# VH-VL binders against Uncharacterized protein y4jR, part 27

Target 1, 151 residues: Uncharacterized protein y4jR, of Sinorhizobium fredii (p55518)
Amino acid sequence: MKTLIVEDNPKKRASLVEYYSSEFPSDDLEVTSALISGLRVARDTKPEFIILDMTLPNYSPDENKGSRIELMPFAGREFVMRVNRMSIKTKVIIVSMFETFGVAPRLITLNSLDAELRDRYPNVFVEAVHYSQAQADWKTAIKNARLSLDR
Key: E = the ipSAE of ESMFold2; O = the ipSAE of OpenDDE; V2 = 0.75 times the mean of E and O plus 0.25 times the DockQ between their complexes.

## First folded at step 14 (VH-VL; framework fv_romlusevimab)

Design c1 (from j4 with heavy chain D57E; at its last look DockQ between E and O 0.94; V2 from the best seeds 0.77)
Fold by OpenDDE, look of step 14:
Structure c1 (fold): chain C 151 residues (1-151), chain A 121 residues (1-121), chain B 108 residues (1-108)
Amino acid sequence: as target 1 above (151 residues)
Amino acid sequence: QVQLVQSGSELKKPGASVKVSCKASGYTFTDYGMEWVRQAPGQGLEWMGWINTNTGEPYYAQGFTGRFVFSLDTSVSTASLQISSLKAEDTAVYYCARDHYDLDYVAFDIWGQGTTVTVSS
Amino acid sequence: SYVLTQPPSVSVAPGKTARITCGGNNIGSKSVHWYQQKPGQAPVLVIYYDSDRPSGIPERFSGSNSGNTATLTISGVEAGDEADYYCQVWDSSDDHVVFGGGTKLTVL
């Protein structure tokens, strides 16, 4: 199975790659670190499974093409919407280190984003889970999501 | 040759239902979304929404919820628009169009020939 | 909702240059597409992604987009160019497509 990981944090990216590669060594894994680069890879390779961070920079340092690099707190939401427009067979799981996003009074929780994306994109979006180095819940979520694709 | 061929003109009474079909050929049907556009007589183009041809999930623009239903028959590469409880104001030409999506834009590169739906008592 | 504004009509003499504008708030940050619609026919994409031409569209057709205005330019206008022209954008914030009100181009 072709899988894409989009993660800008080096430590978290390494952890995701290590876990996924260990659990699913036969899968074809591609990794990127920004919203636009991730979307390009998704467009070009049509991955069947995508592991996505909620907060991402718009561009990677090597692809800014004259645009300013900005950290986008809701990049994951935009990513799911744009991937849906590609009309590809894929499933997306969001793994985020943050439980809340935005600035008061418009603070949004990861749970609320999860509910929103499930409602808007039920055939593309799987779930959003919290990432913690101390807890393995995100591993279980990724594994379950991946295995569900074999059914 | 890439083309979209729509069903023929329809004449309906108020309260009736109509189904407009759009058959795709010359390309992989599920690789592109299908857009729907309405044009009332003497008026401009109005976006109705689109359907994901791979997942079958429809998305409706504001004002086109409830009585308007997008559907697919992928076995024959056909998208359909059903309008129920027809009203006189539904009189228009309805177009299907293939979306050309590339990351940050959506354009309609292939159009059906249009289907005229006339609602008259 | 995002709004696109076009002049209702533009008139031009044969052989001259026609310019059709499409106004929108910070439209220069969006990708603008243009469609030609002749009477009794379906729309035809003539410009996409601000300035790109689909295959089969004459070089006389060009597009630009900056600031709050996108422009479709038709050089060497011919009688066959008489049609309605629509601009269109996609709003990524809500996955919404928006058309302009259309411009009737008359060749005098």
Scores: ipSAE 0.799, ipTM 0.911, lowest interface PAE 0.6, mean pLDDT 95
Fold by ESMFold2, look of step 14:
Structure c1 (fold): chain C 151 residues (1-151), chain A 121 residues (1-121), chain B 108 residues (1-108)
Amino acid sequence: as target 1 above (151 residues)
Amino acid sequence: QVQLVQSGSELKKPGASVKVSCKASGYTFTDYGMEWVRQAPGQGLEWMGWINTNTGEPYYAQGFTGRFVFSLDTSVSTASLQISSLKAEDTAVYYCARDHYDLDYVAFDIWGQGTTVTVSS
Amino acid sequence: SYVLTQPPSVSVAPGKTARITCGGNNIGSKSVHWYQQKPGQAPVLVIYYDSDRPSGIPERFSGSNSGNTATLTISGVEAGDEADYYCQVWDSSDDHVVFGGGTKLTVL
């Protein structure tokens, strides 16, 4: 199975890679760290499973020198929408260190983003889960999503 | 060659239904989304929405979330638009168009020839 | 929702240059596509991604996009260029396609 991880935080990225590789050692795993590079890999390699952060930079520091680099709090939502436009057979799970996004009084919760994405992209988006080093809920969510693809 | 061929024009009475088909050839049907566009007589182009040809999930523009249904038959590379409870205001040319998606844009690079639906009492 | 504004008509003499504008709030941050539609025919993509031409479109067709205005430019206008022209963007924020109202180009 081809799996893509899109994650810019080095410690979280290492944790995701370590868990996934130990649990699914025969899968082909590719790792990127920005919205645009992740979308480019998804277009070019058509991964069957994507593990994605909600907040990502638009570009990595060395992409398209001279381009504006900005941290996008809703990059994960944008990613799901664009992958849905690619017309590829894939499943996306969002794993986020943050449970709220935006600024008061216009705060958006991870749970409300999860509900929005499930409603709008039911055939691509699986769920959004909170990442914590102390909890295993995100590991269980990744495992269940991945195993559902073997059926 | 890449082409979209639509079903023939229809004359209908109010309250009837119509199904417009759009058959693709010359490319892998499920690799590209399919867009639907309406053009009323003497008017501009109006986006109706699109269907993901890989998943079968339709997405409707505002105002097209009721009587309009997008569907697929991937075994014959065909997208369809069904319009129920036809009204005179549904009189228009209906186009299918292939998505040309690339990361930063959606353009419509291949169009069907159009299907005229005329609704009159 | 996002709105594109085009002039309803443009007239130009043969051999001259036609400029068809497409106005939108911060349209320069979006990619603009242009379609030509002759009477009784389906639209044909003539410019995409602001300035790129599909195969078979003459170099006389060009496009630009900055600020609040995108422009389709047709140099050396011929009678065969007489058509309706539509601009179009994709608003990625809500996955929404928007067309301009169309511009009738008349070659006098």
Scores: ipSAE 0.621, ipTM 0.854, lowest interface PAE 1.6, mean pLDDT 92
ESMFold2 (binder alone), look of step 14: mean pLDDT 93; pTM 0.949

Design c2 (from j4 with light chain S93R; at its last look DockQ between E and O 0.86; V2 from the best seeds 0.77)
Fold by ESMFold2, look of step 14:
Structure c2 (fold): chain C 151 residues (1-151), chain A 121 residues (1-121), chain B 108 residues (1-108)
Amino acid sequence: as target 1 above (151 residues)
Amino acid sequence: QVQLVQSGSELKKPGASVKVSCKASGYTFTDYGMEWVRQAPGQGLEWMGWINTNTGDPYYAQGFTGRFVFSLDTSVSTASLQISSLKAEDTAVYYCARDHYDLDYVAFDIWGQGTTVTVSS
Amino acid sequence: SYVLTQPPSVSVAPGKTARITCGGNNIGSKSVHWYQQKPGQAPVLVIYYDSDRPSGIPERFSGSNSGNTATLTISGVEAGDEADYYCQVWDSRDDHVVFGGGTKLTVL
């Protein structure tokens, strides 16, 4: 199984990698930290499973040639749409530290983004789940999604 | 010999239905999305939407979320457009086009020859 | 609801250079594609990703994109270049394809 993690927060990224490698040691795991680098790896390696943050920079510091690095609150939504355009067989789960996005009066919840993405991309998107070290719900979500691909 | 070949012209009355087919050859059909474009007489190109040939999921542009249905038969590498409850305004040439996606763009690199649908009372 | 604006027509003498513009807000941050459509025929992709040519398109076709304007340039214009030309972008935010209104190139 080829799996891609796209995550810019170093501590959360290490936590995701540690959990995934422990649970699925025979999977080929690739890791990147920005929207564009994640999309490039997805295009080139066609991963069967993608674990994705909602908020990501557009580029990593090493990738940027003249473009401003911008933190994009809805990068995960754009990632799912662009992967869907790639016509590859993949499943995407979003794991986010945030439960709300945007600024008043236009606040958007993680649950409403989850519902939107499930409706629009039912054959690519699995779910969006909240990340917290105090709770293991995101571990269960990742495990269930990954195991569903074996069956 | 990458090619998209569409079905022949149709003459219809208002209220009827039509199905335009688009058969792909010379490439792996499910590797590329299929786009639909309309061109009314003397007018420009109007994007109607696309269908993901890998999942079968259709995506419609605003204004095309009702009477227009995209579908596939992957066993014969064919995409289809069905238009129900035809109106005079539906008179146009309908094109299928292959999606050329890379990283940050969508372009249409191969086009069918077009199918003229004429709706007259 | 992104809008692309093209002049309705451009006239050029044979052997000269035609320039067809495509206007849009900050279009320079988008990738622009160009299609040629001859009467009674399907469109043909002549430039993609601002400046790249598909195989079989002669080098006299070129493209540029900066600021609020993208330009298709055809040098050494021939009678066979008479056609309608459309610019196109993809708005990744809404997964929406946008065409310009088209420009009729006349060679006289």
Scores: ipSAE 0.613, ipTM 0.849, lowest interface PAE 1.6, mean pLDDT 92
Fold by OpenDDE, look of step 14:
Structure c2 (fold): chain C 151 residues (1-151), chain A 121 residues (1-121), chain B 108 residues (1-108)
Amino acid sequence: as target 1 above (151 residues)
Amino acid sequence: QVQLVQSGSELKKPGASVKVSCKASGYTFTDYGMEWVRQAPGQGLEWMGWINTNTGDPYYAQGFTGRFVFSLDTSVSTASLQISSLKAEDTAVYYCARDHYDLDYVAFDIWGQGTTVTVSS
Amino acid sequence: SYVLTQPPSVSVAPGKTARITCGGNNIGSKSVHWYQQKPGQAPVLVIYYDSDRPSGIPERFSGSNSGNTATLTISGVEAGDEADYYCQVWDSRDDHVVFGGGTKLTVL
């Protein structure tokens, strides 16, 4: 199975890659670190499974777009929308270190984003889960999501 | 040859239902979304929404919820638009169009020939 | 909702250059597409991604987009160019497509 990981945090990215590769060594894994690069990979390779961070930079430092690099708090939401437009067979799980997004008075919770994306993209979006080094809930979520694709 | 072929003209009474079909050929049906556009007589193009041909999920523009239903029959590469409880103001030409999506834009590169729906008492 | 504004009509003599504008707030940051529609026919994509031409579209057709205005330019206008022209954008925020009101090009 072709899988894409989109994660800008090096430590978190390493953890995701290590876990996923260990659990699913036969899967074809590709890794990127920004919204646009992730979308390009999704377009070109049509991965069946995507592990996605909610907050991502728009571009990676190595991309020669001449555009200003900006951190996008809701990059994951935009990513799901754009992947849906590609009309590819894929499932997306969001793994985020943050539980709240935005600035007061318009703070949005990860749970609210989860509910929104499930409602808008029921056949693409799986769930959003919290990432912490201390807890392994995100591992269980990824594993369950991946295994559900084999059914 | 890539093409979209729509069903023929329809004449309906108010309150009736109509189903317009759009058959795709010359490409993989599920690789491209299908867009729907309405054009009332003497008016401009109006976007109605689109359907994900891979998942079957429809998305409706404002003003086209409730009585308008997008559907698929992937076995015959066909998208359909059903309009229920027809009104006189639904009189228009309805187009299906293949979306060309590339990350930051959506364009309609292939169009059906259009289906005229006339609602008259 | 995002709005695109086009002039209702433009007139041009044969052999001259026609320019059809499409106005929108910061439209230069969006990708603009143009469609030609002749009477009784379906629209045809003539320009996409601001300035790219689909296969089969003459080089006489060109597009530009900057600031608050996108422009479709038709050089060496022919009688066959008489049609309605529509600009179109996609709003990534809401996943909505928006058409302009259309411009009737008359060849004098």
Scores: ipSAE 0.852, ipTM 0.928, lowest interface PAE 0.6, mean pLDDT 95
ESMFold2 (binder alone), look of step 14: mean pLDDT 93; pTM 0.950

Design c3 (from j4 with light chain D94E; at its last look DockQ between E and O 0.92; V2 from the best seeds 0.78)
Fold by OpenDDE, look of step 14:
Structure c3 (fold): chain C 151 residues (1-151), chain A 121 residues (1-121), chain B 108 residues (1-108)
Amino acid sequence: as target 1 above (151 residues)
Amino acid sequence: QVQLVQSGSELKKPGASVKVSCKASGYTFTDYGMEWVRQAPGQGLEWMGWINTNTGDPYYAQGFTGRFVFSLDTSVSTASLQISSLKAEDTAVYYCARDHYDLDYVAFDIWGQGTTVTVSS
Amino acid sequence: SYVLTQPPSVSVAPGKTARITCGGNNIGSKSVHWYQQKPGQAPVLVIYYDSDRPSGIPERFSGSNSGNTATLTISGVEAGDEADYYCQVWDSSEDHVVFGGGTKLTVL
């Protein structure tokens, strides 16, 4: 199975790659670190499974081509929307270190984003889970999501 | 040849239902979303929404919820628009169009020939 | 909601250059597409991504987009160019498509 990981944090990215490669060594894994680069890879390779961070920079340093690099707190939501427009067979899981996003009074929780994305994109979006180095809940979520694709 | 062929003209009474079909050929049906556009007589183009041809999920523009239903029959590469409880103001030409999506834009590169729906008492 | 504004009509003599504008707030940051619609026919994409031409569209058709105005330019206008022209954008924030009101081009 072709899988894409989009993660800008080096430590978290390494953890995701290590875990996924260990659990699913036969899968074809591609990794990127920004919203636009991730979307390009998704367009070009049509991965069947995508592991996505909620907060991402718009561009990577190698692809900014004159554009200002900005951290986008809701990049994951935009990513799911744009992937949906591609009309590809894929499933997306969001793994985020943050439980809240935005600035007061428009603070949004990860749970609320999860509910929104499930409602808007029921056949593309799987779930949003919290990432913690101390807890393995995100591993279980990724594994379950991946295995569900084999059914 | 890439083309979209729509069903023929419809004449309906108020309160009736109509189903417009759009058959795709010359390309992989599920690789492109299908857009729907309405044009009332003497008026401009109005976006109605689109349907993901891979997942079957429809997305409706404001003003086109409730009585308007997008659907698919992927076995025959066909998208359909159903309008229920027809009103006189639903009189228009309805177009299906293939969406060309490339990250930062959506354009309609292939159009059906249009289906005229006339609602008259 | 995002709004696109077009002049209702433009007139041009044969052989001259027609310019049809499409106004929108910071439209230069969006990708603009143009459609030609002749009477009784379906729209045809003539310009996409601001300035690109689909296959089969004459070089006489060109597009530009900057600031708050996108422009469709038709050089060497012919009688066959008489039609309605619509600009269109995609609003990514709401994932919806917006059309301009259309411009009727008359060849005098």
Scores: ipSAE 0.863, ipTM 0.932, lowest interface PAE 0.6, mean pLDDT 95
Fold by ESMFold2, look of step 14:
Formats: sequence, structure tokens, C-alpha cells
Structure c3 (fold): chain C 151 residues (1-151), chain A 121 residues (1-121), chain B 108 residues (1-108)
Amino acid sequence: as target 1 above (151 residues)
Amino acid sequence: QVQLVQSGSELKKPGASVKVSCKASGYTFTDYGMEWVRQAPGQGLEWMGWINTNTGDPYYAQGFTGRFVFSLDTSVSTASLQISSLKAEDTAVYYCARDHYDLDYVAFDIWGQGTTVTVSS
Amino acid sequence: SYVLTQPPSVSVAPGKTARITCGGNNIGSKSVHWYQQKPGQAPVLVIYYDSDRPSGIPERFSGSNSGNTATLTISGVEAGDEADYYCQVWDSSEDHVVFGGGTKLTVL
């Protein structure tokens, strides 16, 4: 199975990679750190499973040769929408360190984003879960989503 | 060789239903989304929405969330638009179009010939 | 809801240059596509991604996009260029496709 991780935080990225590689050692795993680089890899390699952060920079340092790098609080929502436009067979799970997003008075919860994305993209988006080093709920969510693809 | 062929023109009474079909050939149907565009007599192009041909999920523009239904039959590479409870203002040419997506744009590179739906008493 | 504004008509003498504008707030940050529609026919893509021409479109069709205005330019206008021309963008923030109102090009 080809799997893409899109995550800019080095510690969280290492944690995701370590867990995934341990549970699914035969999967072909690719890792990116920004919205645009993640979208290019998804277009070019057509991964069957994507593990995605909600907040990402638009470009990685290596990629930024013309545009300003900015942190996009809703990059994950935009990623899911754009992958849906690609018409590729894939499933996306969002794993987020944050439970609220945006700027007052337009704050949005992770739970409401989960509901929105499930409603809009039911055959691409699986769920959004909170990441915590102290809890294993995100590991269970990743594992369940990945195993559902073996059918 | 790549083409979209739509079903023939329809003359309907108010309250009836119509189904416009759009058959694709010359490419892999599920690799591209299918867009629907309406053009009322003497008017411009109006985007109605699209359907993801890989997942079957439809997405409707604001004014098209009720009586308009997009569907697929992937076994025959066909997208369909069904309009129920037809009204006189539904009189228009209806186009299907293949979307071409590349990261930061959506363009319509192949169009069907259009299907004229006329609703009159 | 993003809006594109086009002039309703443009008249140009044969052999001269036609310029059809498409106005929108910060349209220069979007990719603009142009369609030609002759009477009784389906639209045909003539410019995409601001300035690129699909295969089979004559080199005299060109496009530009900056600031609040995109422009379709047709050099050496011929009678066969008479058509309605529509600009189009994708508003990625709402996943919406937006068309301009159309411009009728008349070659007199």
C-alpha cells in the first residue's frame, strides 16, 4: 500500500512515522511537510492512504523559491478538497495537535471540522482525531482506517 | 476521439421530470470529474456543480441543491442530470463538461454538445 | 461569492486586435480560463492558466492576468472569430466555479 504523511512538526512527524512503520512495515511510506508539496506528491504518486495535519505551511523551505511561506490553519481542509478534485482512489485521516482553529470570532473546533469533512467528502475523508503524546486514540484511528482498506 | 455525447432535446410540461445523459468515450471515465453547466435562452453560462466520477459524490452550486440530481453509471461511462418538478425557468441548454484539474485550477477541456430542455404548458 | 465582470460587447474591424477584459477582486492571484462559444454550439476552451493555448488554437489568441484584470487578446481578427467569450476561475476557498457574464465579439 502506498501511504503519504503530510506533517510539518518534526517531533509529531517522527512519532507518526515510527508508529506507522512499526504497524505496517510492508507499506511504501512517503513523507512531506507542507500543503503544496503534499498535493504534488498526492497527484504524482496517487497514494491509497493519507495521514494529514490540519495546520501546515503553504511551502516547505526547499520548495519556496518564489512565494512567501505562511502557516495555513485550515490547510488540511483545503488538502481534502483538492485531493477530492484529483479523482484518485484515496482515504484521508487528519491528526491534529489543535482542537480549535482560526481567529476570533470565527473559531472552529476540530469536531465541527470532522463533521463538515465527513458530510462533504464521505468517500475520501475518514475522520479527524486529536494528537496527544499521552494518549493512543490517534494510533487506534490510524490503524482502523488503514485496516479498513485491506477489504 | 475523446468526446462527451449527450441525450437528445426534450419538450416537457411543468411538473414533469427529465433525465439528461452524458456518455464519455476515448478516456478513462473515472480519472476526471464531470461538471454540469446551464445556459438559459439569451443568457450566459451558469455553473450547476459537479460529480466525482471516482467516488460518485455530487456537489451542487447554491441554487441547485433541491430538484437537481447528478448520478453515474460507471459501467457505461455515463453521467446523468435529473431535474424533477420542472418549471418554466428550467428551460435551458444543459451541458456536461470534463474538468481538468491541476493543483490550483479547474478548467473544462471537453464539452458535450448540449441538451435543450424546453418546459411549456 | 466571487464575481467576474465582462463588457457585454466588443466590436473590432477585420485584421485588427480585439481585447476582452475580465474584472475581479485580485483576479491576478487566480488562474483564468477563456471559452469561445459560437451560436448554437458548445463552448470551446481557447486559453487556460491565464496564457496557455490548448492544441489547435491559433497563436493569435493570447491571454494575460495581473492585478484586478485578465485580458483575452485576439490579433488579426477574422470573421470566424465572431462569438461569445467567457472568462472563468475556480474559487478554491469555496470550491466554486465562476463564469463571467460573457462578451459578444462582433467583427465589422
Scores: ipSAE 0.689, ipTM 0.873, lowest interface PAE 1.3, mean pLDDT 92
ESMFold2 (binder alone), look of step 14: mean pLDDT 93; pTM 0.950
ESMFold2, look of step 15: ipSAE 0.601; ipTM 0.841
ESMFold2 (binder alone), look of step 15: mean pLDDT 93; pTM 0.950
OpenDDE, look of step 15: ipSAE 0.853; ipTM 0.929

Design c4 (from j4 with heavy chain Y105W; at its last look DockQ between E and O 0.94; V2 from the best seeds 0.80)
Fold by OpenDDE, look of step 14:
Structure c4 (fold): chain C 151 residues (1-151), chain A 121 residues (1-121), chain B 108 residues (1-108)
Amino acid sequence: as target 1 above (151 residues)
Amino acid sequence: QVQLVQSGSELKKPGASVKVSCKASGYTFTDYGMEWVRQAPGQGLEWMGWINTNTGDPYYAQGFTGRFVFSLDTSVSTASLQISSLKAEDTAVYYCARDHYDLDWVAFDIWGQGTTVTVSS
Amino acid sequence: SYVLTQPPSVSVAPGKTARITCGGNNIGSKSVHWYQQKPGQAPVLVIYYDSDRPSGIPERFSGSNSGNTATLTISGVEAGDEADYYCQVWDSSDDHVVFGGGTKLTVL
């Protein structure tokens, strides 16, 4: 199975890659670190499974082509919307270190984003889970999501 | 040859239902979304929404919720628009169009020939 | 909602250059597409991605987009160019497609 990981944090990215590769060594894994680069890979390779961070820079340093690099707190939501427009067979799970996003009074929780994305994209979006180095809940979520694709 | 062929003209009474079909050929049906556009007599193009041909998920523009339903029959590469509880103001030409999406833009590169729906008492 | 504004009509003599504008807030940051619709026919994509031409579209058709205005330019206008022209964008913020009101091009 072709899988895409989009993660800008080096430590978290390494953890995701290590875990996924260990659990699913036969899968074809590609890794990116920004919204646009991730979307390009999704377009070109049509991965069946995508592991996505909620907060991402718009561009990577190697691809900004004169554009300003900005950290986008809701990049994951936009990513799911744009992937849906591609009309590809894929499933997306969001793994985020943050439980809240935005600035008061428009603070949004990860749970609220999860509910929104499930409602809008029921056949593309799987779930949003919290990432913690101390807890393994995100591992279980990724594994369950991946295994569900084999059914 | 890539083309979209729509069903024929419809004449309906108010309160009736109509289903417009759009058959795709010459390309992989599920690789492109299907867009729907309405054009009332003497008016401009109005976007109605689109349907993901791979997942079957429809998305409706404001004003086209409730009585308008997008559907698919992937076995025959066909998208359909159903309008229930027809009103006189639903009189228009309805177009299906293949979307060309590329990251940050969407254009409609292939159009059906249009289906005229006339609602008259 | 995002709004596109077009002049209702433009008139041009044969052989001259027609320019049809499409106004929108910071439209230069979006990709603009143009459609030609002749009477009784379906729309035809004539310009996409601001300035690219689909196969089969004459070089007389060109597009530009900057600031708050996109422009469809038709050089050497022919009688067959008489039609309605629509600009169109996609708004990524809400996944909506927006059409302009259309411009009727009359060849005098």
Scores: ipSAE 0.856, ipTM 0.929, lowest interface PAE 0.6, mean pLDDT 95
Fold by ESMFold2, look of step 14:
Structure c4 (fold): chain C 151 residues (1-151), chain A 121 residues (1-121), chain B 108 residues (1-108)
Amino acid sequence: as target 1 above (151 residues)
Amino acid sequence: QVQLVQSGSELKKPGASVKVSCKASGYTFTDYGMEWVRQAPGQGLEWMGWINTNTGDPYYAQGFTGRFVFSLDTSVSTASLQISSLKAEDTAVYYCARDHYDLDWVAFDIWGQGTTVTVSS
Amino acid sequence: SYVLTQPPSVSVAPGKTARITCGGNNIGSKSVHWYQQKPGQAPVLVIYYDSDRPSGIPERFSGSNSGNTATLTISGVEAGDEADYYCQVWDSSDDHVVFGGGTKLTVL
């Protein structure tokens, strides 16, 4: 199974990698940290499973020497739409440290983004879940999504 | 050779239905999305939407939901456009087109020959 | 909501250079594609990604895009270039395709 993790927070990324590698040690795992680099890997390698953050920088630090890296609150939504355009066989789960997004007064909840993405991309998008070091709900969601691909 | 071959032109009365088929050959059908474009007589190109050929999920531009239905039969590499309850304003040439996606852009690199649907009393 | 504006027609003498413009707010930040449509025929992609040519399109077709204007340039225009030309962009934020209104190129 080829799996892509797109996550810019180093501690969360390490936690996701440690959990995934422990549960699925034979999977081919690739890791990126930005919207554009994640999309390039998805295009080039066609991963069957993608674990994705909602808020990501547009570029990785090593890609953007001259300009400020811009943090995109809805990068995950953009990612899902663009992967859907690739017309590849994949499943995407979003794991987010944040439960609200955007700037006031246009704050949007993770639950409303989850509902939107399930409605618009039902055969690509699985769910969006909250990440917390204190809770294991995101581990269960990742495991269930991944195991569903074995069926 | 990569090509899209559409079904023949149709003359219909108001209230009837029509199905425009678009058969792909020369490439892996499910690797590329399929776009639908309308062109009324003497007018420009109007994007109707597209269908994800891997999932079968359709996506419609504003004004093209309800009476306009995109569908697939992947076993014969065919995308279809169904128009129900035909109106005179549906008179147009309907094109299918293969999308060419690359991250930040979508272009239509292969077009069907077009299917003329004429709706008149 | 995004609008592409093209002149309705352009006339050019044989052997000269035709320039067909496509106006849009900050269109230089988008990738512009161009289609040629001859009477009774399907459109044909002639330029994509602002300036790239698909296989089989002559080098005399070129494109540029900056600021608020994209331009399709056809050098050494031939009678066979008479057609309608459409520009097109994709708005990734709402997965929306936009065509310009088309420009009829006449070779006189």
Scores: ipSAE 0.658, ipTM 0.865, lowest interface PAE 1.6, mean pLDDT 92
ESMFold2 (binder alone), look of step 14: mean pLDDT 93; pTM 0.951

